# VH-VL binders against Ribosome-recycling factor (frr), part 8

Target 1, 187 residues: Ribosome-recycling factor (frr), of Petrotoga mobilis (a9bjd6)
Amino acid sequence: MAKRSSYAKEAEEKMKKTLEHFEDELKKVRTGRPTTAIFEDIKVDYYGMPTPINQVATLSVGEERTVVITPWDKKMLEPIEKAINSSNFGFHAINDGNVVRVSFPNPTIEERRKLVKAIKEMLEETKVALRNIRRDDIKKVKEIKNEGSISEDEAKKFEEEIQEILKENEDEAEKIFQRKEKEIMES

## First folded at step 20 (VH-VL; from d5 with light chain A34N)

Design ga6
Fold by OpenDDE, fold request of step 22:
Structure ga6 (fold): chain C 187 residues (1-187), chain A 121 residues (1-121), chain B 107 residues (1-107)
Amino acid sequence: as target 1 above (187 residues)
Amino acid sequence: QVQLQESGPGLVKPSETLSLTCTVSGGSIRKYYWTWIRQPPGKGLEWIGYIYYTGDTDYNPSLESRATISVDTSKNQFSLKLSSVTAADTAVYYCAKERYDWRKGPYFDYWGQGTLVTVSS
Amino acid sequence: AIQMTQSPSSLSASVGDRVTITCRASQDIRSYLNWYQQKPGKAPKLLIYAASRLQSGVPSRFAGRGSGTDFTLTISSLQPEDFATYYCLQDYKYPYTFGQGTKVEIK
């Protein structure tokens, strides 16, 4: 495989980061399997600073489709409980005096289908982001060409490379989506 | 911000086909599920069906035999056809955007202004 | 189809009153319920999603509660702009179905 231009590589790196973000966000999406990733965006007041729960507590998957949150400081039990229950995530947390327990009922087929719709939207957003990277980087190539720094032939080559990279990353995004869809529907 | 606008004839004769189009602006039609909902004068709301840009669609069983929803990504539009209309199909027809956040569940956050379609001879 | 029974069909109230509307589903719909407000000649406006979550921009006097089969919309202190028709919507299972609506009128 011919070595890609520096411009194409830059685009590739940006797109890969976009995909990584997409994948990370998908990890937060609930399935039939309880996960601690769902709590990554929930913050508690820790000595006056909004702090993610996972930075003040240990999270683990418990029995009976629960997540167990063990604060490093027991004083954080109530704040954690309140933060989860007041969140717009639909979780119900119970403080038993030692840990905070969150229940994750098994999603119904209807719920699973809706989750798939949600991740479809996420996929499309990701694709838009990828295409925007392409657009911006192709524009950059054209600008450099116009400045006389590269030839027209080189510019064309670089644009084609960026286009190819986009296709590769779009395909990868689809694969990531498909895996998650399968997980949602079969877990 | 997404905006929706219904368009089509306001009068349809019985047994003919009602045809409406929803034009989406301010966002890509590919991102969301799009829905048709209607409301007879002085009555409640009825969900008709939805469509996704891939062609994925579903209908209310009460209308499934007569309703066809389509999407045109090139025009950023989706449409509703309702065949064999009767007076019972007289209603304000709304197109709406269905949003689904995995944390929030689904909801219709944006609606068209609605268009009245009267079925009359 | 899931039947949504909304009550009352209409009510009269005054500014400042507490208003409560109920919606009952014919089966368990978890928290897949929305509340919409509709004014004459206008499209429905989303108030509450996921049974209890307030849509952005909606006044805090609106509150949704409930899960399973029984749901309530409460307006803590009715304002002049709140006179309208309200609908619940189940979006748990297709076809989506609305309650018959509750018209909130001036007393």
Scores: ipSAE 0.837, ipTM 0.956, lowest interface PAE 0.5, mean pLDDT 95
Fold by ESMFold2, fold request of step 22:
Structure ga6 (fold): chain C 187 residues (1-187), chain A 121 residues (1-121), chain B 107 residues (1-107)
Amino acid sequence: as target 1 above (187 residues)
Amino acid sequence: QVQLQESGPGLVKPSETLSLTCTVSGGSIRKYYWTWIRQPPGKGLEWIGYIYYTGDTDYNPSLESRATISVDTSKNQFSLKLSSVTAADTAVYYCAKERYDWRKGPYFDYWGQGTLVTVSS
Amino acid sequence: AIQMTQSPSSLSASVGDRVTITCRASQDIRSYLNWYQQKPGKAPKLLIYAASRLQSGVPSRFAGRGSGTDFTLTISSLQPEDFATYYCLQDYKYPYTFGQGTKVEIK
């Protein structure tokens, strides 16, 4: 296939980062399966420093839809319990003196549908970010044309490349959404 | 800030169709869930139904046979039609924005000011 | 449909009083419960979502509690602007349903 211009490569690079952010945020969204990924953003006070839980504890999926958090230092049990209970909707952490157990009750059909609606909002935000990148890079191409650095034919070609990259990334965003939707509804 | 404004006739004759439009400003209709809710004078609130901009919708079963919600993305508007109205359909009609945040859950963050529709001959 | 029952239907209170309003669901709605305040001629205003979370800009004297079927809204020190009608709403399952309302009046 034809090589893309530097303007198209810049747009593609920015759009890939946008999709990576979308994927990362989707990893945190609850499904019907317990996962430790949802805790990646939660930090606890570790000797005065906000520290990710996975740097002070081992996280594993336990029985009966729980995540078991085993701190290396038992002094961290209470801070971890507090941090989790003050975080996302629906978490219930219990400290038994040895570990912190977080319950992940199986989402009902109604809750699964709400989660799908929530990630639809995230998809739309991602699409807006992609379109803003296209707008900015098309603006740069038009400025260079108006300065006489490229011809009108070249400018139209670069704009077409940028629009094709947008379509590719919108399609990829949709695929990412559909995969997460399936995970939510089927897990 | 998103703002919602209801518009439509304030008087509708029995057996006719009630038709209302909600205009969304300060934001795009291509996001969130757009909802109609009504309140008979001096009474409580009743959820009518919602629409997503792609056409996905759901209705209160009590109104499903008579209610149609539609969206016009080019005008940034969504609409309610309620057919075969009676005096029982006299109410203040609100449009509202429902947000689905996976961390917070669902909630209605913005409401229109409401428009009274009276069904009377 | 899930029925939402508020208690009491009305109450009289003085500025500074602690007021508690109860909302009961006919089935388990987890924590999908909102509280709204409505003044005459105005649209409802969201106070509490997810049973206990305070909406931005709402004074901290409002507090929500409960899960499952039994929920409460508490106003810890009633202010003149708090005299209004309060509604609970379940947003767990369609059709969404409101309680019948609780009117809070000045004594």
Scores: ipSAE 0.554, ipTM 0.811, lowest interface PAE 2.0, mean pLDDT 88
Fold by OpenDDE, fold request of step 22:
Structure ga6 (fold): chain C 187 residues (1-187), chain A 121 residues (1-121), chain B 107 residues (1-107)
Amino acid sequence: as target 1 above (187 residues)
Amino acid sequence: QVQLQESGPGLVKPSETLSLTCTVSGGSIRKYYWTWIRQPPGKGLEWIGYIYYTGDTDYNPSLESRATISVDTSKNQFSLKLSSVTAADTAVYYCAKERYDWRKGPYFDYWGQGTLVTVSS
Amino acid sequence: AIQMTQSPSSLSASVGDRVTITCRASQDIRSYLNWYQQKPGKAPKLLIYAASRLQSGVPSRFAGRGSGTDFTLTISSLQPEDFATYYCLQDYKYPYTFGQGTKVEIK
């Protein structure tokens, strides 16, 4: 395989980061299995500062389709409970005085189908982001060409490389989506 | 921000086909599910159906035999056809954008202004 | 289809009043319920999603509660701009279905 140009490599790196972000966001999407990932973006007021729950407590998967949140400071039990109950769709947190337990009800087939629609939106958003990277990087190549720094033939080659990288990453995005869809529908 | 605009004839004769188009601006039609909803004068709201850019569609069973929703990605539009109309089909027709967020669930965040279609001889 | 029974059909209230509207589903719809406000000649406006989540830009005097089959929309202190018709919507199962609506009028 011919070595790709530096311009193409830059595009590739940006697109890979985009896919990583997509995959990370999908990890937060609930399935039939309890996960601690859903709490990564939930913030609690920690002495006047919004702080992620995972920075004030330990999270673990418990029994009976629950996540157990053990705060380092018991004063955070109530704030954590309230934050969770006000943030996530369909989850219920209970403070037992020592830990906060979050119940993950088994999603119905209707709910699973809706989750799939949700991740479809996420997929399309990711594809848009990938295409924007292509657009911007191709524009850069054209600008450099116009400045006389590269030949027309080189510019064409670089654009083709960027286009190929886009296709590869779009395909990968689709695969990531399909895996998550399967997880949602079968978990 | 997304904007929706309904267009089509405001008058349709009985037994004819009602045809409406929703033009989407400010965003790609590929990202979201798109819905038709109608409201007879002085009455409540009725969900008609939805479409996705891939052609995935579903209809209210009450209208399924007569309703057809289509999408044109090249024009950033989606359309509604309702055949064999009667006076009961007189209503304000809305197109709407449906969001699916795994944390928030589905909701309609953007609506067209609505267009009145009167069925009369 | 899931039936949504909304009550009351209409009510008269004064500015500053607490107003409560109820919606009952014919089956368990979890928290898949929206509340919309509609003014004459306008499209519905989203107020509440996921039964209890306040849409961005909506005043805090609006509150949604409930899960399963019984839901409520509360306006803690009615303002002049709140006189309108309100609808609940279940989006749990197709076809989506609306409540009959509640018209909030000036007393």
Scores: ipSAE 0.831, ipTM 0.954, lowest interface PAE 0.5, mean pLDDT 95
Fold by ESMFold2, fold request of step 22:
Structure ga6 (fold): chain C 187 residues (1-187), chain A 121 residues (1-121), chain B 107 residues (1-107)
Amino acid sequence: as target 1 above (187 residues)
Amino acid sequence: QVQLQESGPGLVKPSETLSLTCTVSGGSIRKYYWTWIRQPPGKGLEWIGYIYYTGDTDYNPSLESRATISVDTSKNQFSLKLSSVTAADTAVYYCAKERYDWRKGPYFDYWGQGTLVTVSS
Amino acid sequence: AIQMTQSPSSLSASVGDRVTITCRASQDIRSYLNWYQQKPGKAPKLLIYAASRLQSGVPSRFAGRGSGTDFTLTISSLQPEDFATYYCLQDYKYPYTFGQGTKVEIK
């Protein structure tokens, strides 16, 4: 794509970080395939302190669509089991005395459709964030024009560049959504 | 804070079309699933259907042939039309906001106050 | 359509009583079950979503349990403001369907 002004480059950098955040949040949304990423936000009481599970246990993908959580200390088995069962909709943890196993049964078609509806909300939030970045950076360009630091023609060109970057990043957000939607529906 | 308000005629003649509008304030209609639910006097609740701002809809099969839900994003409103009404369509009509949170699941968090529509000669 | 059957259809109770309302689904709805409270002339108010999760601002005396087909709402110590009609709702599959309601009246 064409070389861009410093104002357009700032907008582009912020928008790419916004997309990276969207992609990271989508990885937490369950599919028909088990992952350990969905536990990253869950904390357990460890000697009175809310502590991430991965700091008190090892997480791995096990057999038969499970995630296996192996705590360093067996006394943490019950707290981990409780934390998982109370945290997210649809998680079911089984404590076998040595590990906590979280089963991920295949989502029904109804559940898959609900997950797609949920990530549509996340996509719309991402698009709003992208549009806010455009608004803020266009405001900066107008302020610099009014101060006389750039010409009116230069300001118009910078604003057009920022608008082009928004369109590119909205398209990329849509592609990210479509890949996750396909993963949810077809996994 | 999102607020929903139903509006429309309170009296409709049999065989005519019931038309209601829900105005959304304190938030954008470009998210969430916008729903109509009704309650005949002294009876329980019946889900009518929903719309997403892009136009996606689904309806209760019992009403699908007569019900149309539409959205006007420029006015931040969505609407219900119910054709060929009878006395059985007399009810309080509610609009509601449905969320789809992947951690919590779906739920209706905000409802309008409801508007009574009476179908009579 | 998934049928939702509540019991009892009504009950009389005193302030301080423990009250339990049941809701049965005609098929497995996992945990896609909401409980709503409705007072006369007012819109329903969400109490419980996902079968057991308490909505923000709802007193902890309300508790939901169950999964699959059998669900309960329990009020551990009735307060004067709890006299109302209670509805369960399945939001697993369209069309969404409500139970017939349970009216909780003062004795």
Scores: ipSAE 0.565, ipTM 0.820, lowest interface PAE 2.1, mean pLDDT 88

Design ga6
Fold by OpenDDE, look of step 21:
Structure ga6 (fold): chain C 187 residues (1-187), chain A 121 residues (1-121), chain B 107 residues (1-107)
Amino acid sequence: as target 1 above (187 residues)
Amino acid sequence: QVQLQESGPGLVKPSETLSLTCTVSGGSIRKYYWTWIRQPPGKGLEWIGYIYYTGDTDYNPSLESRATISVDTSKNQFSLKLSSVTAADTAVYYCAKERYDWRKGPYFDYWGQGTLVTVSS
Amino acid sequence: AIQMTQSPSSLSASVGDRVTITCRASQDIRSYLNWYQQKPGKAPKLLIYAASRLQSGVPSRFAGRGSGTDFTLTISSLQPEDFATYYCLQDYKYPYTFGQGTKVEIK
């Protein structure tokens, strides 16, 4: 592969970060499999400060489709239990005095289909973000060309490279989506 | 902010086809599911169907044989056709944006103002 | 189709009153329930999603509760702008279905 220009590489880096974010967000989406990632956005009152659960406790996947939450301070057991049970995620949290155990119910086919529609929305949002990066970076190339810093031929080459990178990343986004869809439908 | 606007004839003759268009502004039509809902005068609400930009559609079984929803991504529009109309199809027709959030579930957060369609000879 | 039975069909109340509207589903719909407010000549407005989640910008006097088959919308202290018709919607299974509506009128 011919060495890509510095401008193309910059675009590639931005797009890769966008995909990483997309993948990370998808990890939070519940499936039939227990995951600790879903709790990353749940906050509890920690001495007057809303704090993510993962910053006040250790989370691990337990047996029998459960997640076990072990607070660093036992005073946080009840707040954690309450926060999870009020989250409307469909989870049931039980405080046993030492840990909070969260049960993951098996989603119905209707729920699974809704989750797939949700991640479709996320996919489209990601694609928009990728296209915006392309737009901005191509604009930058054109500006540099107009300033006389690069030739017309170079500018065309760089634009083509950025376009190719976009295609690659869009394809990758689709693959990421498909994997998650499969996970949702088959887990 | 997303804005929806219904457009089409306000009067349709019996047995003819009702045709409405919803124009979407302030957002990408590709991102969301789009829905038609109607309300007869003085009555409740009835879900008609939805469409996604890929052509994925579903309809209320009560209207499935007569309803067709389509999307035009180039115009940021989606449309409703209802064939063989009767007086029972007289209603205010709304287009709406349906959100699918994995945490929140589905909901309609944006609606058009609605357009009255009267079926009369 | 899932049947949504809303009650009462209408009620009269005064400003400051506590108002409760109920919605019952013919089958388990989990928490896939929305509440909408509609004023005359206007489109429905989303109040509550996921049975109990308050939509952004909606006053805190509105509250949704319930899961499974029985749901409630409560207005803790009725305000003049709250006189309207309210609808529940199940969005668990297609076709989506609305309750019959509850008209909240001035006493």
Scores: ipSAE 0.819, ipTM 0.953, lowest interface PAE 0.5, mean pLDDT 94
Fold by ESMFold2, look of step 21:
Structure ga6 (fold): chain C 187 residues (1-187), chain A 121 residues (1-121), chain B 107 residues (1-107)
Amino acid sequence: as target 1 above (187 residues)
Amino acid sequence: QVQLQESGPGLVKPSETLSLTCTVSGGSIRKYYWTWIRQPPGKGLEWIGYIYYTGDTDYNPSLESRATISVDTSKNQFSLKLSSVTAADTAVYYCAKERYDWRKGPYFDYWGQGTLVTVSS
Amino acid sequence: AIQMTQSPSSLSASVGDRVTITCRASQDIRSYLNWYQQKPGKAPKLLIYAASRLQSGVPSRFAGRGSGTDFTLTISSLQPEDFATYYCLQDYKYPYTFGQGTKVEIK
């Protein structure tokens, strides 16, 4: 990759963080395989504090499409079960007195298609975020040009760099989406 | 906040083509699934079909041979054409937004006000 | 297409009554069921999605239950503004289909 101006480096850093966020959110989207990542956003009341489940329990993948949640304190069994059953569409949590077991029924082809539609929405939101970064950084370049700190030729070059970085990051967002799509449809 | 508004002629002659446009404001048409639904006077609701901004579409089989949904991203609009209309096509026509949220599931959260189209000589 | 059958087609009730409307699908739709309220001359308004989840801004007296083929909408204490027609919708499989509607009228 060619080296970038300071304006282009700032845009590139922000866009890479945007892609990282997109990829992290995609990890939470269920597939045909159970995973513990989908519980990252679920919090339980732990001594008056909303606390992520992984800070009060051990999560592991069990048999028959389950995730097993083993709290360190058995008093948390019922709060965890309740939090999971109220959080995400399609979760079926059962408390057996020792652990909470969350079942992930095999998604039907129709459900897999709906998940792909959902991550298409996430992709488009990510593209909007990338384009907003371009808009903000091009605005900064134009302000500096109008103040006389850079020439018109320099401003044009910086704007072209920012546009190239946008294209690269939109292409990467599309690749990230396609990898998750395959995982959803083929798992 | 997303707003939807239907527009088009309120009177269409039999055998002609019904043409409606839905204008989306307060949000971009470049996401979500955009849907047409109709309701004959005094009767229930019928799903017509949807479009995604890239052109992906599907239709109720009962209307598939006559219905065409299209999108114009530059105007933030999507449209319905229904050919060879009869009196049975007299209805209030609604446009609606469907969200596909992986955490919550799909739902139609916003509807236009609806526009009555009468098929009459 | 998946057929959605609502019952009853109409009912009369008084303010304060508990009202229950049922919707039956001709095949398993998991929890892909919405409930809509429609007042005369107005567009349908979403009340419940995913069979049981209350849409933001909808009063808590509305509750949805069910999965598979059998679903209910309950209004725990009917208010004057609840006199309307109610529709269920399956959004599991194309074509999406509505129930025939249930008109809730004042006694």
Scores: ipSAE 0.610, ipTM 0.840, lowest interface PAE 1.9, mean pLDDT 89
Fold by ESMFold2, fold request of step 22:
Structure ga6 (fold): chain C 187 residues (1-187), chain A 121 residues (1-121), chain B 107 residues (1-107)
Amino acid sequence: as target 1 above (187 residues)
Amino acid sequence: QVQLQESGPGLVKPSETLSLTCTVSGGSIRKYYWTWIRQPPGKGLEWIGYIYYTGDTDYNPSLESRATISVDTSKNQFSLKLSSVTAADTAVYYCAKERYDWRKGPYFDYWGQGTLVTVSS
Amino acid sequence: AIQMTQSPSSLSASVGDRVTITCRASQDIRSYLNWYQQKPGKAPKLLIYAASRLQSGVPSRFAGRGSGTDFTLTISSLQPEDFATYYCLQDYKYPYTFGQGTKVEIK
C-alpha cells in the first residue's frame, strides 16, 4: 500500500470534490421518478436578479408524476414556466394561473438509452477535471524539487502517488456512473 | 470549436473497399458519438452508423454487412470502411458529431465539409 | 425503420414570404426531431433540435413545432440566405432517418 504524502492528500481532496460535483449533477438527470432536485440550478429573473426558483416559490411532488411549483407572487408564474420549459428536455410545464405544474412522463427504453449516453458525456467531463488536478499537483511537486526542498527520488515518488490517486478516482467515477446507469435503466 | 475533416481516395473501383478517415480537431474524440452520413449526388441523406471511442458501434441495417467504423484515439480520428462497393455507393460522405445533452436532447452539431467518393471502373 | 416524409418536395417563394415545411414520422418519435439546412456544395447545418429548440446562432425567424408524428418548420420572413434544401431527421431510434428534403427556391 503506498503511503499518502501531503501532495497526495491535496490531490485526493480536490478529486473527491470533483466526484461530489459529478454525483450532484447526476441527481438532476431524469430517471422515471419525479424529483425537485432538477430545479436547484434553474434561475428566473426576479427584479432584474437571477434568483433560484426555490427562493421565489414552494416546490412539491404532486400526483401522477408531477411537480407543483407555487410562487409566492403570481407574477412569477410566467417566468417560472418559461425557465423550466427552456431548461430541460422531456418536461411539460403548464401555468394554470395559480401554479406551474411540471409533468415527468415515464421515459421509453429509447429515451433511457439516450439518458445513459448523456451521462457518459458527463463522466468524460469529470475525468478531464480529474486529470487537470493531477497535472496541476504534479507541477507543484516539480516546483519544490527545483527549489531543492525534496530530492529527485522523492519527487518521483510523490508524482507516482498522485497518479495512483487519479486512477482510484477515475475508478470511483466509473462506479458512480454505473450506479446512475442502473437507476436510469431500471426505474 | 470542434472541426471535422474527411479524407481518403475520391475514386474507388467496383468490388473494392471504400476507406475514409475523419480527423477531429478542437475537441476530444473521447466524448460524443462519431457518425458517418452519406448523400448520393442530387439525393437525400442516409445515416450509416456511429462509434463511441470505446469501440461501441451500430450500423444502418442496409449497410451493416459491409460497413465497419473504427476509432483511433491516439490520432483523434475515426474511420469508415465500406466493402464490395458498387455505383450505388457513389456519394458525398460526411462525418458528424452527435451530442447527447441531458437538458437539450440529442443532435448533430458539427459536420465535416464532406468528401465525394465516386465508384467507377 | 421509421420513415420520415417531408412536404412539399420543393417550393418557390419570394424574400419576405412565410414558408412552412412539414415532416411526418411513420411512428411516434416524441420530440426527437432535428431540422437541417443545406446549401449547394456545403454540409448540412443544424437549425432546430428537440422539434422546437433553436440552435445557437440560428435566426429567430426559424421556428419548429410539433411532437409525436407531425412536425413543421416555419420561416417567418424568408431572407436571401434562406434559399436552400431543408431536411428533417428523427433521432429517436436507430437507424436514424432523414426526410427526403425540401428545396426552397427563389421566385
Scores: ipSAE 0.619, ipTM 0.855, lowest interface PAE 1.7, mean pLDDT 88
Fold by OpenDDE, look of step 20:
Structure ga6 (fold): chain C 187 residues (1-187), chain A 121 residues (1-121), chain B 107 residues (1-107)
Amino acid sequence: as target 1 above (187 residues)
Amino acid sequence: QVQLQESGPGLVKPSETLSLTCTVSGGSIRKYYWTWIRQPPGKGLEWIGYIYYTGDTDYNPSLESRATISVDTSKNQFSLKLSSVTAADTAVYYCAKERYDWRKGPYFDYWGQGTLVTVSS
Amino acid sequence: AIQMTQSPSSLSASVGDRVTITCRASQDIRSYLNWYQQKPGKAPKLLIYAASRLQSGVPSRFAGRGSGTDFTLTISSLQPEDFATYYCLQDYKYPYTFGQGTKVEIK
């Protein structure tokens, strides 16, 4: 396979980062499986400063569909419990005096279907982001061509490479989505 | 910001087909679920159905036999057809954008201004 | 279809009053409930989603509470611009269904 141009490689790197972000965001989406990722965006008041829970406590998956949150400071038990219960993510936090335990009830089929629709939106957003990268990078190639830095043939080649990279990443985005959909529906 | 605008005839004869189009601007039609809702004069709201750009649709059972929702991604539009109309179908018809957020659940955040369709001989 | 029973159908209130509207679902809909405000000749406007989440730009005097089958919308201090019809909507199961509406009128 002919070595891809530097322009194509740049596009590829940007698109890969976009996919990584997509995958990371999907990890936060609730499924039938307990996950610590869902708490990444929840902040607690830590001595007057809003602070993510994972920066004030250790989170682990516990038994019986629970996540166990162990604060580094026991004074944070109540704030953590309150923050989680106020988040309205469909789980319930209980402070036992040592740890905060969060229960993950099984979502109904209706809830699962709604989650799938939600991640479909996320997928489409990701695809739009990928296409925007393509657009911007192709525009750059055209500009360079117009400046006389590359030939028309080279520009065409680079554009084709960027298009191919887009297809690859769109396909990958779809695969990531399908895996998550399966997880949501079968967990 | 997404904007929705309903368009179509304001008067339809009984037994004919009501046809409306919703034009979406300020965003891609591919991202969201699109819904029709109607409101008879002086009455409450009735959910008609939705469509996704892939063609996924669902209808209110009360209207399923007569309602058809379609989407045209090239025009960034979706449409409603209601066949065999009667006076009972006289209503303001709204198109709306439905959001699905895994944290927030579904909701209608953007609506068209609505268009009155009167069924009269 | 899930039936949504909204009460009262209408009420009269004065500026500054506390107003409470209730909505009852015929079955458990968890927190899949929206509240909308509609003024004459206008489309409904989203106030509350997920039973208790305030939509961006909506005044804090509006509050939604409840889960399961019983839900409430409260206006802590009624303002002149709040005279309107309010609707609850269940979005748990298709077909989506609205309450019959509550008209808040000036006393």
Scores: ipSAE 0.820, ipTM 0.954, lowest interface PAE 0.5, mean pLDDT 94

